# VHH binders against 8-oxo-dGDP phosphatase NUDT18 (nudt18): the designs that were tried, part 8

Target 1, 325 residues: 8-oxo-dGDP phosphatase NUDT18 (nudt18), of Danio rerio (Zebrafish) (Brachydanio rerio) (q568q0)
Amino acid sequence: MDSQSSILEENLEKILRGEGLEFDSVAEQVDPVTLRKNVCYIVGAVIFNSKEEVLMVQEAKRECYGRWYLPAGRMEECESILEALQREVREEAGIDCQPITLLLVQEQGPRWVRFIFLAEETGGSLKTTAEADDESLQAHWWDRKSPLPLRAHDILSLIDAGLKYRRNPWFPVTQPVDFPCHVVCQRLFLTFISSRADADDRLWLLMSNNNTSHHPRLPIVVSFRTYISKAVSKLIEDCMPSSYISVHIRGILGVQHNGRIPGKTDGICFNTLVLLENTEEGAEIGSPPSLETDCYRWQEVTNQGLKAKIIERIKDGSVLPFQSL
Below, E stands for the ipSAE of ESMFold2; O stands for the ipSAE of OpenDDE; V2 stands for 0.75 times the mean of E and O plus 0.25 times the DockQ between their complexes.

## First folded at step 1 (VHH)

Design c9 (framework vhh_7b18_3)
Fold by ESMFold2-Fast, scan of step 1:
Structure c9 (fold): chain B 325 residues (1-325), chain A 124 residues (1-124)
Amino acid sequence: as target 1 above (325 residues)
Amino acid sequence: QVQLVETGGGLVQPGGSLRLSCAASGFTFSSYAMGWARQVPGKGLEWVSYIYSGGSTEYQDSVKGRFTISRDNAKSTVYLQMNSLKPEDTAVYYCARDLFGYSSGWYLDAFDIWGQGTQVTVSS
């Protein structure tokens, strides 16, 4: 009946449900990120009607004037990710919407992040050319077959992702949750699975050894100058620099942000699921890689239900996709 | 106050060369990555080339080996040297500043300041 183990299991369950954890930073103090100065967040919506036509807006911006695109735009100060999404769709397409789920998170270094949502129409009226303004010229439902001059073809894969999820969801509904963060960071579920014939799989998580924490803590890596994959590699270098390993970033379990708090904490925390495979020659069969530091430890997950949930998310790829570029 | 001014566009025959210049003012030029994008009427904006604040460069595949991006931090200017020009290179060329000075060459929404554009026409 170790209270610390109970707290850890509760926290893992919260993250697996897409909930957040308070950002208990014991890392060095760093300058906060601020919208329009050192970080840019883009929101975009994939919305289908009953005919599987997708909502499109005709751009009014100089650089893409007259071209068609998904409703999308920059987040503003003092709004949540969901508030930004609803505002952009209303401003550009004239309709009210509700998010169904995040479909994809894309990043280009720590300073540019795009959140793509599958959403549904809940009200409003489709914007007409008589209502043209600086946000958009008009909106319409695109059959995805008729010729339409697109601003860029990157949205075709986004539309396909939305259609795929709509027809056959492969991961749980994942929504941003309101938790203040002052940096762009990742909380890592860095996992190792041991599989043996005629035995249940065993699971380990990498844990931070920090006695200033009031509860057991997953590793947090802060990204200032690097992609998600490079930040994970940095953690691996810090704790197992001599290991021959294969790392598989499975995706994102949750997104934490609360830009509407006065004082502006425009940071984001991604809860990221990573599978680590030990390929070291002569390594002990069924054991995680040896650590060359006292800053981290391997913690076996012995709760059978929790273990099964984590392994299932890993093996099925049942996590929100992310892309680095 | 922040401004980008493109020059050097014009009419050229296939196989010819042009050098575009982009003069920047109102910000610390050396701290920002810069890019060139082009727009053909009917096709939308297409990223062409990118130069990081440290001098590393990236190119769209169709221009690689023919175009060279460079910068002169002392003059607050970025250049695009265009060689072996083809009719399909006909477009309005835009200079743009990367908001963060880090990386954004493939995602045009990451550029926050754009020049007015300069027309390049490649015809017989």
Scores: ipSAE 0.000, ipTM 0.205, lowest interface PAE 14.6, mean pLDDT 81

Design d1 (framework vhh_7b2m_4)
Fold by ESMFold2-Fast, scan of step 1:
Structure d1 (fold): chain B 325 residues (1-325), chain A 124 residues (1-124)
Amino acid sequence: as target 1 above (325 residues)
Amino acid sequence: EVQLVESGGGLVQAGGSLRLSCAASGSIFSINAVGWYRQAPGKQRVVVASITSGGSTKYSNSVKGRFTISRDNAKNTVYLQMNSLKPEDTAVYYCAAETYVYTVSSGETTYDYWGQGTQVTVSS
């Protein structure tokens, strides 16, 4: 193990634990994103009480007046994702909360991202009709069985996901971490697995050959004018344009955001786990696809413990779900 | 905008041969993979043959040994040589090309571009 291999392995372990890494400059020069101008972030909370009733708020907005929804709203300038979550729940439902985990990230291109949390009540008092204001009319615990006029039915799958996680977690606790970022981007764990019937699996990671770095770097792709998930296809086209491969986004290992400097840190970096599969019939005995550029290289993961952890996360799907809407 | 144009279809007698061409125009610098599909009257569209950028070929069992797919990367053109044609080969033949293979949820391969099709009619 040389010093660069040691640094890489430590960084991979940090990402697998849901921690962040310092954001490097991207190869592409892109204008910074600005909250309320060219990006919109939504936070929403799934909160259960001891009876597994879910926290609901009654809408005060004209278009959906009197209908019920999860506590949710837009992130504002100068706040972190977690601060936005706690503020929205306090404003709409009157209670204090603490996040348990991110439950789901949803996107509509880099301009709209929604963060759904599983959270727990830590204090406050349920908002009553006497406290009705522009944020909400009141809050209530819903038994999930009684008829309730919902603003939209999209939250039913969110509630189900929260209940499923609460009863049997299938991915590790994942929380946003405070790291400044100027753009919406993904840091890719872009993996290839070689499997043989009579041998242990071999694992490969795509690495950047950026000579401005003091140590090996994972590829970073900037999301631009299309779904965040499509940024992966750009990197594949750039380095493997002639390869016949299947690209599978497994999910998110971590979320990096600061937000506390208006217009300067309104970006997000997703640490994204991606599996490449060779669609040729000889794939089970193959090596990773040939690269048609010198900007990237394949690096085999030879550390047995680290390799096993990464392969397990891939095969079990033990990662935060990510959905394009 | 990328376009695929098929050519070379027509009427041929059983036992005859045709060569189909699929020419790519527009912003394609590299075609990752190209497949030929066909759709017979009243039937679903099915894959016939495919070729990867590296030249690896796949054929459906119904055409194996009779059809040959090949590629000219300098001309951004893919060919399907069809020999020993049978009436059962009568169909509209479609060219499909991809920049890369991407599967997000259902495990299905998606193609970026499709041609308009070229008619092949084999008479007995």
Scores: ipSAE 0.000, ipTM 0.121, lowest interface PAE 15.2, mean pLDDT 80

Design d10 (framework vhh_8k46_1)
Fold by ESMFold2-Fast, scan of step 1:
Structure d10 (fold): chain B 325 residues (1-325), chain A 126 residues (1-126)
Amino acid sequence: as target 1 above (325 residues)
Amino acid sequence: AVQLQASGGGFVQPGGSLRLSCAASGRTFSSYAMGWFRQAPGKEREFVSAITWSGGSTYYADSVKGRFTISRDNSKNTVYLQMNSLRAEDTATYYCAAGPSLEEYLYYGPSGYDYWGQGTQVTVSS
């Protein structure tokens, strides 16, 4: 047991618990992200009452006037993800809420990210037609069965996911944590598992050989000009271009953001769990793919407890879901 | 930042056709959804059509469905609106806009879009 291995293991445990780590640096030279200039973040809420009726708001916008949707809207300057959530729910539905967990992160292209929360009502008063404004006409608790003209049908799967989590959580509570970041990026738990009939599973993580680091670091990839899945694929192509492998983004272990200083902290760091699988037909692989670069190395996870935790999260899909649209 | 320039408007008889173009500058064009809006004198800007960043999905206002076709060429950083079977009520200034890629924000109206082109006037009259 050495001090460097102990620090790495401590950092891995922090990430697995949904905690953040300081953002050190990125290899790519990219401009900082700025809300309303080059990124758009959306927050949405799935809120149930004691009867499992879901909170809905009636649209005031001309193009979708009178149609119903979940409380949702754009994040504004100088607010955290949670502040944006609470503001949108208050403005559109009149109620105060507290987040229970992130339920889903969705992306489309390098500019757009949506955070869907499961949240609970903590106060306020349901918005009535007498309070109608440009944000919404009114709010109602929907029984999920009565006919209701929806703005879009994508929310049905979100409501179902919220109901499923509420009844039987399949991943740990995951909340955004306050850490400044100037770019949209991912810290990768890029994993390879070797399974042999005659031995216990072995686990490797891809580690950065950053010469400025005092300790082993997980790879960081910037997603500013590419979506999350493409950025991961590019890293893999750069370090193992001759390998027959498939990339599976299992989900998000944590979300780091601090939007309180305009133009300086509008970035996001996702702690992303990724599984590599061999796609070569009929091949048994006892070792991770060979790396064609000195920038990265494979490190075996030999701590039995930590190994078991990571493999379990992968096999059970016990991770905040992530979708590319 | 994205800059947009709309063109192709003009005078046309009822039943005629026009093709509008929206030329974009900026390296992030292919990451934006693109929309067309129109505004007649004394009225608010209304949604006409939208296309997702990939071109995989298109959306139309009921008043133009079946008559107008939106398309994009990401290699040329250009969005097109082919307008057929034009009617007097289609008379308006037409604006192109770049905005969020998700469907619910395509219908948010003008306030949902971040970048706007200069208008191009379409007049349908006998």
Scores: ipSAE 0.000, ipTM 0.272, lowest interface PAE 13.2, mean pLDDT 82

Design d11 (framework vhh_7aqx_2)
Fold by ESMFold2-Fast, scan of step 1:
Structure d11 (fold): chain B 325 residues (1-325), chain A 126 residues (1-126)
Amino acid sequence: as target 1 above (325 residues)
Amino acid sequence: QVQLQESGGGLVQAGGSLRLSCTTSGFTFGDYAFSWFRQAPGEEREFVGAISGSGGSTDYADSVKGRFTISRDNAKNTFYLQMNSLKTEDTAVYYCAASPTLYDWLTKYESEYDYWGQGTQVTVSS
């Protein structure tokens, strides 16, 4: 049997379920990422009560003192992303929470990433002014209508996204998984869809021609300085420099991180869904763009069930949103 | 482990110029974004300017735009604030600040900077 084809299909199914995959060490010697040294991860929570009031925290920080914001803060060493979320909400708002799903990942390059969660209250007591400290002055359930002096208005779209997901989820529950990685990187579901009248769509994935592996591998791109999204564009420019194509990052299928163990690196791997489209007007799109390198190959997804799942995620945008700020 | 040290402060006449320097030790200079903040007597500390880790982006407070310029010299592990057309209102203690995590993202918020200098006094007399 073709064990490589079976392994690929198994790995694709795992990623579509939000699971992690082993990440090989980078061939080049690179300093690993570490919280508080060369990378900052921020977590934020959108939490509603039974009345659809949203949890807000009054800032104690000098630069935004007295202004209201979502519970949010920096991840510390030796904690998972979920542990950081629960700690920040407890410290700033006094309540215990459980994440329902990631709602949005935002970036300013690989050294600054923010994870926004939809979460639910599971216990604790709402922080009062009598409990004011350096972390926050108090917490309130905001009706979203009464005037409230906000630290910044960027959270309004986050609250709206949370409400939308709560009422009608448009992508599967997506949670970070504890899985080793040492750099900020993306594993790419770089897709091309061949559409023809009166026929089923065909799906193509870009695969790595890694000479050191006998198993099929999705491309991995590492971000060092530029926006995480820019690493995708650079790979495509390197592989298809003469093609008239547009690159659409549809979103994130999964997030791998392992910062729980003391002394462990704080790398992240995003499983990123990318759609490649031909920008040439009137061009017939029977096959994916020609590659100007031997480092990669196009591989058709012929498993009908798997193909249908991937195409649906792409066309419906049924995937965790990803945004460069 | 990281230490930031300001220099170049002092007394200057209105309309004059000063250049503040900030040197850092204990980390790789090229991996840091840098900023200047200032605090006048009886006032809160305010943002003055920032430069990204790449050096490709700068940001300034409206009160100093066109008069102040922030720059960095990776070979000397030093970054600067060139202050021109100084006004009496520029009198303050000036602090340099650094963040390894804000490489290409600039912010006015003190809480986003991990490392701070001790401050240097700038006095502008009429």
Scores: ipSAE 0.000, ipTM 0.337, lowest interface PAE 10.5, mean pLDDT 83

Design d12 (framework vhh_7b18_3; at its last look DockQ between E and O 0.52; V2 from the best seeds 0.00; counts 0 for: pae E 7.6 > 2, grease 27.2 > 24.2)
Fold by OpenDDE, look of step 2:
Structure d12 (fold): chain B 325 residues (1-325), chain A 124 residues (1-124)
Amino acid sequence: as target 1 above (325 residues)
Amino acid sequence: QVQLVETGGGLVQPGGSLRLSCAASGFTFSSYAMGWARQVPGKGLEWVSYIYSGGSTEYQDSVKGRFTISRDNAKSTVYLQMNSLKPEDTAVYYCARSPSWEELYKYGYAFDYWGQGTQVTVSS
């Protein structure tokens, strides 16, 4: 096995485990994002007690005064995503928590990203009205049945997702990993499966064809003005005939973020699993779609164990959900 | 108190049309962007359409050319005209108030108030 193939397989395994990879060279021409200047990150927590009640906080903000929501807030400078979550839960609810897993990532373009966590209580005490401040008025364990004036109904699906995951985790525990990034981008785990009636499925992975790199690398796409999800579509449209190809963003395999250097490492890299499907009726799909550029190449995954693992992951949908709002 | 009340939902055949209305109260309606979102049971909330305070509009790709959002500031009402409805459009539709980008960055909410929702069912 060529040393290059072995390195690639190892890197793919890391990504599949939710681990991070370092960036070799992002084009020097991309300006870094700056937290609270041109990008906003939000953290939210779904926390259940032993009675399956969910932790709610009453809003102190003028715009939604007295309404109830999940503990949630903006990330601050020089903190990790996990630190931000713990801080917000403490400030708003008086509760100490430990994140279990990411439940959902939501985006409204590269300027707004929200991280929803399933977390567990580890200590503290519920914030009372006597402790009301600018962060919140009070906290309460909600039985999800009693009337409660909610700020927004979007939390209901989040709570349901938390319950569902607790009962039957459908993807591996996924936590942000500490890798510096200066932009909001996606490392694409972009796959194509070719099936023949009488043969084993072939798995293809799109690779960046950079002359300067000694090793095959997964493509990285940067989002500047459009939805993060649209960046993938654009890449496909630019590189492949789009007339018979459907793009399926399956979800997130990992989240890389450092946030330690304001204005330099405030970016986020999403390791994103994407499946391309040929929609042409009757076409014997023996090969991946033709590329119109030399910037990328198809690499067949020949390692049977790795191939099976990737295909299973795709079929099961065992990835962190990603939602464009 | 901010209130949003949706009306106009119902059962319609594929290819049919519905007009949703959202009556807003408790705030200066003309100063806020408004939007519609929909939710299929068991799925996440999906953004459908957005109308700025200035009247500019945005649409989800799946509804472009079929849906039209509008507002009447005098009536403090936002509308969603839904034409050429498809089974895939079946969902609970929610009216929501949207803060400005400045407020978004300040408070971290894309939408700060929601209605109770209205059921839209597209079925033959």
Scores: ipSAE 0.194, ipTM 0.641, lowest interface PAE 2.2, mean pLDDT 90
Fold by ESMFold2, look of step 2:
Structure d12 (fold): chain B 325 residues (1-325), chain A 124 residues (1-124)
Amino acid sequence: as target 1 above (325 residues)
Amino acid sequence: QVQLVETGGGLVQPGGSLRLSCAASGFTFSSYAMGWARQVPGKGLEWVSYIYSGGSTEYQDSVKGRFTISRDNAKSTVYLQMNSLKPEDTAVYYCARSPSWEELYKYGYAFDYWGQGTQVTVSS
């Protein structure tokens, strides 16, 4: 086993475990994103009591006055994602909480990202009408059956995801990790699987080449003035323009963010699991698509344990879901 | 009050076409970006297409080249022309209004108003 192969395998294992990797520089010269100027991050919480009632807050804003929603709000400067979650739940509902896991990451282009957590109550007491303010009027546990005027029905699927995860988790606990990033980007765990009737699957990863390293790094794609999901397609067009490629974003292996220095560390790196399928009729199914640049190469994953872990995550969908709105 | 009403859904064979319409009222239609999203059975909501107030468009990769969003500001209507339909396009389709940047920041919603939805079923 070469020391370079062992380093690569350890880095892949860290990403699979949700631990992340320090964020390297990107080749493209793109200005850092700035919270409240060109990016808005939202945190939201799904919290159940022992009766499986869900924590709800009554909106105070005139546009939705008296309607109910999950505890949710904007991340503020100098906060981590988890700090924002705990602050918003406390401010809107009076409840202290600890995250159990991310349930879903949602996006509307690079300007808006929402982090939905399953969390547990650890203290505090429900906000009453005597404590009403501009953030919320009060908080209640909702039995999910009684009539309740909701601000929007999008939260019903979020609540259902929380119930599903509590009962039977389908992906490993995934929480944001404390690594700074200056842009909204994805580190791509970009896979191709060769499947033949008489042989075990072969797994290929797209790796970027760089002049200063003996071990390849996973590609990083930066979002710029469009949906985060489209950044993957841009990379495919750049390095595989002649191939017929179907791109399947399976989900997120990890989320990296720090937030400590406004205008410098306001970005997010998603470690994203992507499956490519070559849809060209007549293309050899046993080989990954041809690369039309020297900036990347296909690396076969030959460690059988690691290969099995990655393929399991792909096939079972055992990844944090990512949703474009 | 803002109101969005979708029409044009129905049952269609794979490879067929449908045209969805969304009648909007209660706001200055020409000033807002509009979009289509869909609720796929067994999956969450996902964005389909987006049209800015100036007429520029965006599409999810899975529908690019097959779907066309358009708007008629005089009729306060958004359209979604859906060609080469596939079974995986089966969903409830929602028309939605995108908030301005200040409204997005203020409310924290990706789309601030939604229609009732219209069912599209692609089946042999």
Scores: ipSAE 0.013, ipTM 0.428, lowest interface PAE 7.6, mean pLDDT 84
Fold by ESMFold2-Fast, scan of step 1:
Structure d12 (fold): chain B 325 residues (1-325), chain A 124 residues (1-124)
Amino acid sequence: as target 1 above (325 residues)
Amino acid sequence: QVQLVETGGGLVQPGGSLRLSCAASGFTFSSYAMGWARQVPGKGLEWVSYIYSGGSTEYQDSVKGRFTISRDNAKSTVYLQMNSLKPEDTAVYYCARSPSWEELYKYGYAFDYWGQGTQVTVSS
């Protein structure tokens, strides 16, 4: 085995475990992201007590005054995603919490990303009406059945996701890891699976064909002025201009961020699992689509254990969900 | 009070068409971007289409070329014309208001008000 193949396999294993990788700066010149200027990150918490009642906060804002929602709020400068989560829950609900896992990452437009966590109560005391302020009026444990005037019904699916994970986890614990980044970008596990009736499944990954690199590189795509999902689709269209290819973002393997370092921009790198499917009816393809570029190449994953792990994550949907709103 | 009311859902065969309407009230409609999102069984909420206050539009890749979003500011109504419908388009479709940048920054909501939803079922 040559050293580059072993380094690739080590890096793939690290990402599959939810760990981060150092990255080189992206070659593309893009406007850096900065909180309060051109990007907004939201954190939200799904927290259950021993009775499976969910933590709710009563809104203090004029437009939704008195209506109930999950604890949620904007990330501020110089804090990590986890620090933002713990601060927002403390400010709105009065309790201390620890994250169990990310449940969902959502985006809307080029400027908004929401991180939803399953978390547990570790201390503090529920905010009472005597403590009402601009952040919230009070906090309460909701039985999920009694009538409660909600700010919006979008949280019902988030609560359901939290219950499902709590009872039967379907993906590994996934937490943000500390790696600085100045843009919103994705490192892609862009996969193609070949299945034939008389053979084991074969797996390919798209690799960056950087002629000056000593190490194999997964593609990195920047999401400036576009949806995260659209940036992936654009890369595929540029590399494989075919109308018979479907692009499926299976989910997020890891989230890399470091907002705690003063003077840096608030970028995020997602390690994203993507599946390419051939949508051409009546065609059986044993090889990945031909590339119309020298920037990338297909690399077959021949390590049997690693191949099995990646295919299992894809087929079972054992990956942190990602949604465009 | 902000109110969004969807109409136009129903049962249609694959390849058919439906037009959804959303009547808005309680705010200055022309000042806000509007969108459509859908709740697909087993997939959760996903964005479908977006129309800015200035009239520019965006579409999810899976509906691009098949769906068209439009607005009538005089009627405070946003529309979704759905053509070449597929079984995978079966969902509850929600009309939603997008906040201004100032409101997005202050409140952190991608969509701050939602309608009650209208069921679209594509089946033979």
Scores: ipSAE 0.013, ipTM 0.418, lowest interface PAE 8.1, mean pLDDT 82
ESMFold2 (binder alone), look of step 2: mean pLDDT 83; pTM 0.829

Design d13 (framework vhh_7b2m_4)
Fold by ESMFold2-Fast, scan of step 1:
Structure d13 (fold): chain B 325 residues (1-325), chain A 123 residues (1-123)
Amino acid sequence: as target 1 above (325 residues)
Amino acid sequence: EVQLVESGGGLVQAGGSLRLSCAASGSIFSIYAVGWYRQAPGKQRVVVASITSGGSTKYSNSVKGRFTISRDNAKNTVYLQMNSLKPEDTAVYYCAADLSEYWLDYLSGYDYWGQGTQVTVSS
């Protein structure tokens, strides 16, 4: 009915705006995630001044002593992702900052996630060598051209991404939101586009056939003990094992984090945009792949405005980038 | 400044053995935990085994009983002994290190990664 359709459409609009959604408990029984025990979150900041010089900090840690890097560090218990970012920048560089947007989410190993932000300076004073401590030796504005001994060269692409976004944003501002979550999981915006020569594109979403729900729900997959991208691939293999299609994680529409909720875990839910494509070059797609399970169904998006928004985000790559290392 | 270098990869026949080495170099004062990961063509990187500074070990179910991880702290080297190799073990093998003594669990992620070493198992 219209009520069920209206609830789904409103929820899809909320996800597209980067907002959080409630979800039922996950089907898989997994241990809760806890920082410093079984999951590691890294936050890092790309901050430019008016001359487009980037904020750098000189490492105080023994293994990389004296080398330069972006302000970055491990997230602590009982803080939000944004609080972790502001704390790291303050501790390592001496300045106050405000996040502009997430620039990139990276995974490296099954429980290691980096959140890279574009942020702006709002106050404080640049840390000097007289203020050196265990967090950093000093901070400096780097012109990106002069020789500077870097801890690692992976930050060069992060700086470039920040500069690109600063000059010409290609996706909407995306900020993490504090929302109850006990596991590392993804809510999948799993799409299939049906194209025909003489007709408008049709859009399909994979929906969960959960008997306990009163309205249609997007699939939730748990990423505990596996890569985020691997969890998506496993779901596709489980429901479409005979299909010859490619799976593309387009990016992240939103990040929900348990944050400051006392006595809870450090769970995260990513709202992940995924595109299924026919692997045959130039092939016309008439219908989505057949499902070999009753746990999921394909549902067409018939709301023209919503359909157009989703297809545009997919085709333009107008989503927060996600990268598996 | 910590650098990890993998070695010992190569081509072997099914049922054969290889020993991988992960040598840590640079200004290294401590390494808490070291893990071995592998990535097959077109697939994600997955954990294989890990070892803490104290010698506690963990293994993935796919390699338990066939692979053995060990360390030589005097040489700053971690080893992966791979026995009864199968074609499914074909992958690039990566070494990863955690320098933080906060982490007592190998599932905590890693700060440094090596460049990888190729292992190819023929049928």
Scores: ipSAE 0.000, ipTM 0.134, lowest interface PAE 18.4, mean pLDDT 80

